VH-VL binders against MKRN2 opposite strand protein (MKRN2OS). Designs and how they scored, part 2

Target 1, 223 residues: MKRN2 opposite strand protein (MKRN2OS), of Homo sapiens (Human) (h3bpm6)
Amino acid sequence: MHCAEAGKALIKFNHCEKYIYSFSVPQCCPLCQQDLGSRKLEDAPVSIANPFTNGHQEKCSFLLRPTQGTFLREYDGRSDLHVGITNTNGVVYNYSAHGVQRDGEGWEESISIPLLQPNMYGMMEQWDKYLEDFSTSGAWLPHRYEDNHHNCYSYALTFINCVLMAEGRQQLDKGEFTEKYVVPRTRLASKFITLYRAIREHGFYVTDCPQQQAQPPEGGGLC

## First folded at step 17 (VH-VL; from z6 with heavy chain S101T)

Design A5
Fold by ESMFold2, fold request of step 20:
Structure A5 (fold): chain C 223 residues (1-223), chain A 124 residues (1-124), chain B 112 residues (1-112)
Amino acid sequence: as target 1 above (223 residues)
Amino acid sequence: QVQLVQSGAEVKKPGATVKISCKVSGYTFTDYYMHWVQQAPGKGLEWMGYINPNSGYTKYDPKFQGRVTITADTSTDTAYMELSSLRSEDTAVYYCARGGTYDWYEGDNAFDYWGQGTLVTVSS
Amino acid sequence: DIVMTQSPDSLAVSLGERATINCKSSQSVLYSSNNKNYLAWYQQKPGQPPKLLIYWASTRESGVPDRFSGSGSGTDFTLTISSLQAEDVAVYYCQQYYDYWTFGQGTKLEQL
């Protein structure tokens, strides 16, 4: 099977004793040029999970996106990330030097961290009111914005901690939230971006297969 | 060694109030939720509510809300469950049980340690 | 409100034979973000408090014999005792802890 859509998903398949990563199973193996057809592979292709989601389809979630561009095409791993909190309708509340914005678009390629865990779903009924009331307080006016200590991240984390306090849960500091919940997800995203870009640029990506595969039969019918 | 030791059996009249204690040892009382579970004679288990002993935060099953009060005394490492306006159908064994931690993510858990149970009999 | 329903209500099994208890939730108890099922199994013998056997649907609690195993996902779960022992005669409860803490009605396991 040939790729019907570029950039949607990544797959891994095994051929020529290598793991080959691509957007779809190609007509021919990029290493040995043999016809591949889906039944000719030793093992079924494995889909690589996409770590990005449409943030506007996420309820009650912490979202990350690059301030400029998209993760897959433009993000260099060192540029600023912007963060926000979704309400129950997928509207993304985010704080910047312009105050609190309520975005209905622009977060379609985001890393998402769900904020309502099991046993917190009763909060969903009050979420939109809490988020709006929090956001209209004097703390988040445009002139209060400060790059290091009163920014998009502190806005989001302060709201998270208000919710946690209301639910009798332990408060989180920035370091704890970042290391436990953000870093693991950005690490996976970074790996995925690397694969995606290599495949986009070169058509495929290859690693060694750790399996011991059966050796081809020795040639010749006669000794 | 984790232990939950409950107060002794009680006999009450309808309309009265009972307060059961659950004293813990072998772990940090303020690190875990404490739950209370009712079991009527010959019947199954019914969750009543919990407390975060560190903050005093409580949550109750709607069936018991308004009649049950769960408290904790961190100076004695003891949780309490008080059930008011007792009825004959409140005759049951009451258990305290240790739940999960307060971690926002994956803190909730099953009940790994239970008290021995306290029989409350409500009769005229 | 998540209702937990066990089947059968009781069963009798010969020593050394397999016992299977089913539990169905009215809503999924799988949290896709962490890929865990918020489902536990307890054993209760007469005059004793419940004892935790299995949590997160398939993780055996420390000290629980290997003959106990849990399986299933979403809304359908199974407790299996691979080779029944005399001391396994008890009532077994499933419990969800996804939204509140609710128990199944119990399954009485008897020696045949």
Scores: ipSAE 0.406, ipTM 0.734, lowest interface PAE 2.8, mean pLDDT 88
Fold by OpenDDE, fold request of step 20:
Structure A5 (fold): chain C 223 residues (1-223), chain A 124 residues (1-124), chain B 112 residues (1-112)
Amino acid sequence: as target 1 above (223 residues)
Amino acid sequence: QVQLVQSGAEVKKPGATVKISCKVSGYTFTDYYMHWVQQAPGKGLEWMGYINPNSGYTKYDPKFQGRVTITADTSTDTAYMELSSLRSEDTAVYYCARGGTYDWYEGDNAFDYWGQGTLVTVSS
Amino acid sequence: DIVMTQSPDSLAVSLGERATINCKSSQSVLYSSNNKNYLAWYQQKPGQPPKLLIYWASTRESGVPDRFSGSGSGTDFTLTISSLQAEDVAVYYCQQYYDYWTFGQGTKLEQL
C-alpha cells in the first residue's frame, strides 16, 4: 500500500480569499462549507506536481534519498541524504563504506536530477559502460571511504565531472553543482513535504493569497 | 626522482610521546596517500595507518587507535606520525610509504616508495 | 582483517637455482569488477626499507630484474626467482591492499 502514494499530485484552489491545498478537490470548502461545484474558469484548481519520483524509472540521473525512511514520512530535514547515479535500466549506483552498490530497489521515493541532455545520444549509448568502468576503479573500494571527502556525493560528482570532461564541458565543483541543481529541487521538496504532511494530518492546508498589488490606475492622459 | 626522507632516530622513556617526520619530494604530495608501517626488531611489517594529505582524513589500525596521530603539512610536503603512551613493545623502526593515488582511473596501489626508516627505542 | 600467510618461513637455495615463495590470503583479494588481484611482493635487505618487486600479483615494478615473477589469483600466490643471484638474499613479504593493508610474516631467503 505504501507505493501508491508516491507520485500523487496535490491540488491548490482559491476560496474564502485564501489558497487551500488538498489531495483532491473537495465538494465543499473546508473553511466556509460552501459547495465548490459551480467554479468559474478563473478559479480552476491548480495541480502541484509531486517532486518525488521512482528513482528506478529515471535514466542517467543523479538521485537523492534519505539515508533512513522516506521524504514524506520520516525525513526531518536534518538527516543525511544518500546519493546515487542511475544507469539506462534504472539500476542505482551508489558509494558507501561498503563500497559501490548497484541497487535494483530502495529508491522508489527520490529527488531526481537528469544528467544527460535529450540530444546526447552517443553518451546515452555509452553511459552504462562508462558508469561501470568508473565504478570498478579501486578508488571506490570500501576502505577508501571518507565521511567528508570520499563519500556518496564525491562519487557521484566525480562521475558527473568525468562525463562533462568527455563532452568537452566545464567541470563543476561541489558548491556549483549543489547550488545550481540540488538546492532548487530540495527547496521544492521541502515545501511539498510541508504541504503533504499538513494535508495528511488536517485534511487541508491554508495560506494567504498574495495581495495583487493594485496597479495604480493608469493616469488618464489629459487630451 | 621521488624521495621520502624521515627524521632521525629517537630514544624515549615509557609513557612519553614520539613524533616522526617524513618529507617528500619529486611528486605532488597531495596526490597520494601517505602510510606508516611499524617493524619491530627481527619482526615483520605492520600497517599503522594512513593520511589523505589533500583532505587530512586519517585511518588507523585498531591496534594503534587512540595512541597514533598522523598529520600532514602541505606547505612543507611533510607527513608526521605521533605515537603516545610509548611502551617497550613500541621499540621499532617506523617507515613512511607512498600509497595509491586519488585518480579514479588508477585507484589504490601498492607502496612504491619508502622512507629510510626511523628507529624509536623505548627504554626505562 | 585479511590474514596473509607465507610459506616457508625460511628457504635456502643454491646460486643459479629456482626459489619459490608462497603466500595465502584468508579471503580473496581479487576484485571481480576489474579482475585485478590486490597483491604485492616486497624485498627487504638488512638495514633497508622494503622494496616493491611485484604489484597486481604479477606486474613487475620498474627496475626489477626479469628473474622475479609473480603468479596466482584469488587466495593463492607465488613469487618465483628463476635463477638465484647473491644479491637476492633478503626477507620477502607479500601484502594485500584489497581491504586495508596487511602483510605476510615474511620469508627469509638464504644462499646454500
Scores: ipSAE 0.027, ipTM 0.624, lowest interface PAE 5.5, mean pLDDT 90

## First folded at step 19 (VH-VL; from z6 with heavy chain S55K S101D D108N, light chain D99E)

Design B3
Fold by ESMFold2, fold request of step 20:
Structure B3 (fold): chain C 223 residues (1-223), chain A 124 residues (1-124), chain B 112 residues (1-112)
Amino acid sequence: as target 1 above (223 residues)
Amino acid sequence: QVQLVQSGAEVKKPGATVKISCKVSGYTFTDYYMHWVQQAPGKGLEWMGYINPNKGYTKYDPKFQGRVTITADTSTDTAYMELSSLRSEDTAVYYCARGGDYDWYEGNNAFDYWGQGTLVTVSS
Amino acid sequence: DIVMTQSPDSLAVSLGERATINCKSSQSVLYSSNNKNYLAWYQQKPGQPPKLLIYWASTRESGVPDRFSGSGSGTDFTLTISSLQAEDVAVYYCQQYYEYWTFGQGTKLEQL
């Protein structure tokens, strides 16, 4: 299924000494009700980057998604996350208690971590073969699955480390990979989910603006 | 001190094959990519391909694909470039150049050390 | 394929004056994940191999004089020699190493 957010941008703008988040600049400030022509804002609205991407359009990448549902609609921030590795055609190889799956759909709203740097693309020609050979080994059979030490994450990281070792590159420690590359992206995703849901429910989201220079209200004071 | 020493100049006829060596010293040969670059007389630099000496992986510019073979001998710390089916347009100076290391974070890098160059002249 | 275009093709500059060489790539060479530009500058004197001057667009290679500097991002890059010296007479090449390794056509720098 094609999941596209219809015509909405997520933006931040400043008014009434607050940061206000919305899908577009509203006609009136949601706090003070003053008319907000673009010239009435202290600074230009800022676009907020979407941390999610269609994982099936990603090559040679580590992907995260909720095990159930999607990030924007259902994810509660506490539920288990599932991970996988894309091949060069956007097929997501992932390991679970059911063995290795090769998904052509279901990862359309994913956090993506690219695994090949520029000019590692010589590996791209061999990537699909290595990933398939790795995945058909006896190590990733369904009955070998174990929640803590032999799971979707260890599958993905073990493959990554096999590739890095073949390139003569430093292997990735699980803790370092997680803290350096996964956690920053999941923090951004969590913040975005909070903003998105609040705006969907209430039309806007507001936070304190600690650095706002004071500006007089436009017209009669509703602020 | 890092040093790349290439084999001497060669004169070849069209259709022949040339093999140029590049012997390294002053660093671990298998820790860095080795590249080959062509420079025709009075012309600019054109990348030909590379080898990962550790594992033998190669990549070539499509312009040279099928005519260039890059190899490495880790027992002698020597890279080789072989160019077949020589044409008069292949008359050039050929350089070996050290590329980046294999570090996952910032291993890809520019060419910091170059050989002295090998002139290959292709004439009938 | 990323095409690198330098300007000017030839440049004459008096000793002590500033020399500026431009390089434009047909596609961005900025890798957003590390915020680095995969762009280098080389100097080649007659009868010598190229010498690396600048990598990551703005980082001087060890032993390169402070008068050489690189700037720019994305698709537009500049090599600047703040005060030309006679030994700087050479051909200068930019190179991208984001996707393959492609050189500009070169800029011949001469003493005016």
Scores: ipSAE 0.116, ipTM 0.562, lowest interface PAE 3.9, mean pLDDT 85
Fold by OpenDDE, fold request of step 20:
Structure B3 (fold): chain C 223 residues (1-223), chain A 124 residues (1-124), chain B 112 residues (1-112)
Amino acid sequence: as target 1 above (223 residues)
Amino acid sequence: QVQLVQSGAEVKKPGATVKISCKVSGYTFTDYYMHWVQQAPGKGLEWMGYINPNKGYTKYDPKFQGRVTITADTSTDTAYMELSSLRSEDTAVYYCARGGDYDWYEGNNAFDYWGQGTLVTVSS
Amino acid sequence: DIVMTQSPDSLAVSLGERATINCKSSQSVLYSSNNKNYLAWYQQKPGQPPKLLIYWASTRESGVPDRFSGSGSGTDFTLTISSLQAEDVAVYYCQQYYEYWTFGQGTKLEQL
């Protein structure tokens, strides 16, 4: 049982007028070899949270994972993502050419979007029934699968919209849902992957500090 | 403008039942949870329960479970709180309060609008 | 149940001075999935219902003056009034809404 190493958080610290990223704070700066032990509070390292979670621990959530491999290891940024919906017990409902699957494993490194608030008790109590009833409908049979229009994403979005409609809420189209909820998280994931892989290969990653745009000196009005 | 208007003050005997109404205006009644909060004289706030007016789902604090019933009439945009088996300790101001809507990301789940309160006095 | 504890129970502050009220939850009210703190602050004046001031720990409700601010995360939260006004004399409550809804015992803010 490979304990899926929940991807280590990254550390960001400032030195040599650069941002340096690593898995841990080194004893010495990788750029100038100075000891980093005597840090000012202003130079305190910042932890960058891992954007990936164990999908089976994310109740009532929309999940994204690579169709092949993992985000941190094999994902090339272009490969197709697979989509699923979790029940209250962490089972991942997902739709493919094989029909609706109920996965108890395989989503240990996922991007998660919660679909319910933790205090939505009435909906939480009905969630598993709604998801099962939805998933057993004839709409999601294997022979109805179509790569462009009737796929894993449309399955999840249709379920979300069914829940929204049941609650008298406005439905979301694919574009709206993607832009509002998916894109921000995938962008964050992409940045994290880039940093993670660079650190894994080189031991650290260096970026320029955003230049504080020197506010142009307020032109001292010559009185 | 959003308004929550509660029924008037009540005087009850121990063991009686009280039913308080909360009529809403200025928003879609079914879009928000309606909460009830108790405040004994000179004491803090205590949550009693809520209803989803659209679905009729309710949740109660265990302290009030079995004595409190929250209902909603969508035809009149009115929520109700019924408290049975009244005791002297139930002497309090009761508030209806609008909770959050269904939004897992941006929604406000705090109580943004309140009724004016209804005083219930339980005396022998 | 998540227990909310405010400190102090009462505070007297001069006009124009900073008022600070702390609130501690017995458990974290930070939801990791959305990175939101399920914490609110209310103001209650005598004979009036509570008024929402802050939600999500730091978001100011519409119409609330800029002198009110909320901060904190996880279990420790603070309401700050940067410059006390006479109309700010009230009882203040923190509330968590992560697991059910529970309130702090309240903090009475008086003018010194």
Scores: ipSAE 0.632, ipTM 0.842, lowest interface PAE 1.0, mean pLDDT 92
Fold by OpenDDE, fold request of step 20:
Structure B3 (fold): chain C 223 residues (1-223), chain A 124 residues (1-124), chain B 112 residues (1-112)
Amino acid sequence: as target 1 above (223 residues)
Amino acid sequence: QVQLVQSGAEVKKPGATVKISCKVSGYTFTDYYMHWVQQAPGKGLEWMGYINPNKGYTKYDPKFQGRVTITADTSTDTAYMELSSLRSEDTAVYYCARGGDYDWYEGNNAFDYWGQGTLVTVSS
Amino acid sequence: DIVMTQSPDSLAVSLGERATINCKSSQSVLYSSNNKNYLAWYQQKPGQPPKLLIYWASTRESGVPDRFSGSGSGTDFTLTISSLQAEDVAVYYCQQYYEYWTFGQGTKLEQL
């Protein structure tokens, strides 16, 4: 039953000079109870894509999930995230105090960052072997696990950097990778979670329309 | 400035092999994939294959599989396309084109720079 | 293989008028993981190699005039020239690069 929720988009529509968010467009505005059926094209609902995906369907990707619970249900925004790398078959390689694990399930609600383009055939063909060889190296034994320096994130980042190096690319440090690729997606996820939970609880969520900053009147050039 | 300079026109007999060169300048050769595209006279564009010059990895269109060989010489910043068992239907202009680099996020994999083309005429 | 189909095969447009070329892919070229359309547009003039105009369906290549724009998503794409110039007479190709690289058959744009 949990798989069906991860893919639902939210709907945003404008009414009562507000943005209203819901799982679907209601027949009536929740604020004024007016019928929403006759909408102008300008008032067309906007779909807000779900930032979460089934990690097992994301090939060759960096994945984030809560260590406990799910993003939509239990994640409090402060709890630790677990990180993994998918192979071409959706198996998630991840590193913990137990060593490298290969998960066939448990990542059904994840934030994903693709590490390959769909047309990168050469890397894709080698990906599974490379990931396995990397993961079976003595560097990722259980006794080497350390929460601060040798953890799930460092495992994934080290693998990414190995791929980058193999491609003759500059490696990324943790800060660079996080800022460039992780933070934008986690911010989006956070917003989505807020909306989702509010809608789940109340049936809808309302925000103010961004005031069109009145373009300051083009100062009539004094002729 | 990025430049792709191809070898000159070739005239070949049926069954022969042609090898076309594409010398690059203005960028790091190994950072980008090199593609080859066929264009028969008055026809559209057909992708033939590509090489990763850094790794030597190649992928070919099945239509050309077994007859086409793409290679790269990193010492001379030159890509090569060899087409064997030439037929009259292989009479075409052949282009090298720079594809994308490895970038999982922002990489453009469209063909942004092209060689001037090499006419290959296959005639008896 | 993803088949690209352009329409029309040829069109004649007066100078200053809008030109519109459509391209359809047999399969979606939208990658869900990055929400990008793996579609490009090229211009080819006689005796010249193709020139990249648009990539990611709507991103204009550097140095391409603003009159060129790309739109669409999934399977349906459009190249628009807002005001045709004499120099725009060429054959235009769409290309998908989601699954290998395939081109449309081309659209010949002529001046009316």
Scores: ipSAE 0.696, ipTM 0.854, lowest interface PAE 0.8, mean pLDDT 92
Fold by ESMFold2, fold request of step 20:
Structure B3 (fold): chain C 223 residues (1-223), chain A 124 residues (1-124), chain B 112 residues (1-112)
Amino acid sequence: as target 1 above (223 residues)
Amino acid sequence: QVQLVQSGAEVKKPGATVKISCKVSGYTFTDYYMHWVQQAPGKGLEWMGYINPNKGYTKYDPKFQGRVTITADTSTDTAYMELSSLRSEDTAVYYCARGGDYDWYEGNNAFDYWGQGTLVTVSS
Amino acid sequence: DIVMTQSPDSLAVSLGERATINCKSSQSVLYSSNNKNYLAWYQQKPGQPPKLLIYWASTRESGVPDRFSGSGSGTDFTLTISSLQAEDVAVYYCQQYYEYWTFGQGTKLEQL
């Protein structure tokens, strides 16, 4: 079976005293038209890591996606995100007003946070049973869904805490997990989305080099 | 500057209890695990247990389970280790040591700062 | 229950020469999700607490001279002092922190 791709990596390089973002180093500088293939760039190109992955290829992981659409095409940075937990086969368990769904598709462009801590090998063998048993409890029936306190996010984090408690490990505070692991990843994703869309629309994206603010400006033809 | 300052040396009889303090400064006490380590004279290092000072969670090495109690007082930034039913084999230097922060993956970590040690002598 | 075994138990090395201390764990301390070895090295001088030298098997702690290096993965690890200095005379411990926190028995390094 085919799966949708999660997206392309981005490249940043410095030329004409600008940061230039693209999917690859172009043959010529898009600003001054100088040939980049035979010339040394001011600094080596930097790859910007793709924050998205195919969630159905992830095991035992906390996943995020937009409730509607995809990150790269539709996400506006303000819309609600939906969360779920993968089993060992890449099936995404997630809770909504329709109850617990067991998705084999729809999470191909996701932010992924692995959930197994060090020395939890035995949990891998029990994960699917724990997740299924948790998901069939009466707590997650469709009519119990409530946007603020009994939702997809509380479902996922309650499951994680049930696993931690069964293993005799410290309980996770939702705020602490969110601040340490979710927020940094969503911030990187937002920055990546901005750059990706600009490059998709215009072929490249340009920002001022921070060092240029303190140095003499030169015309684009003097790179 | 991070400092871990322990209480002074103790002399105890077999069967007694000792309680050692470890006062911290130079960092946020509740952001890191605090560990306790035993070192008998001329011997190696033995991990005893830890506390999460923020939540009060503890974990103990099985060989000390039931005899060791680790606590924390966040109002004074002080950790305590209490060892009961002392034996002559418990004669050792006891260290507090700062462990990792509460990272999901890297919370288990090495000990980057140590107290000066507290000698406990158990003799009849 | 991970047992850490160091070798040798003691070592005499001339100033300026290389010192090598080995540490073997009874099971792997490599965590695949972050690809890190949960292994550290400490130096302890008489009358002093241990001092962290190396963590994650090969990362030097801040302020540790670059003559100290750590290597290895999984179950086999090495601390190397490339050119022994007089102040390096001490006992050295490896430690795993994957499951519990257990130390090797120590290696006494002396000036020959």
Scores: ipSAE 0.186, ipTM 0.627, lowest interface PAE 4.0, mean pLDDT 86

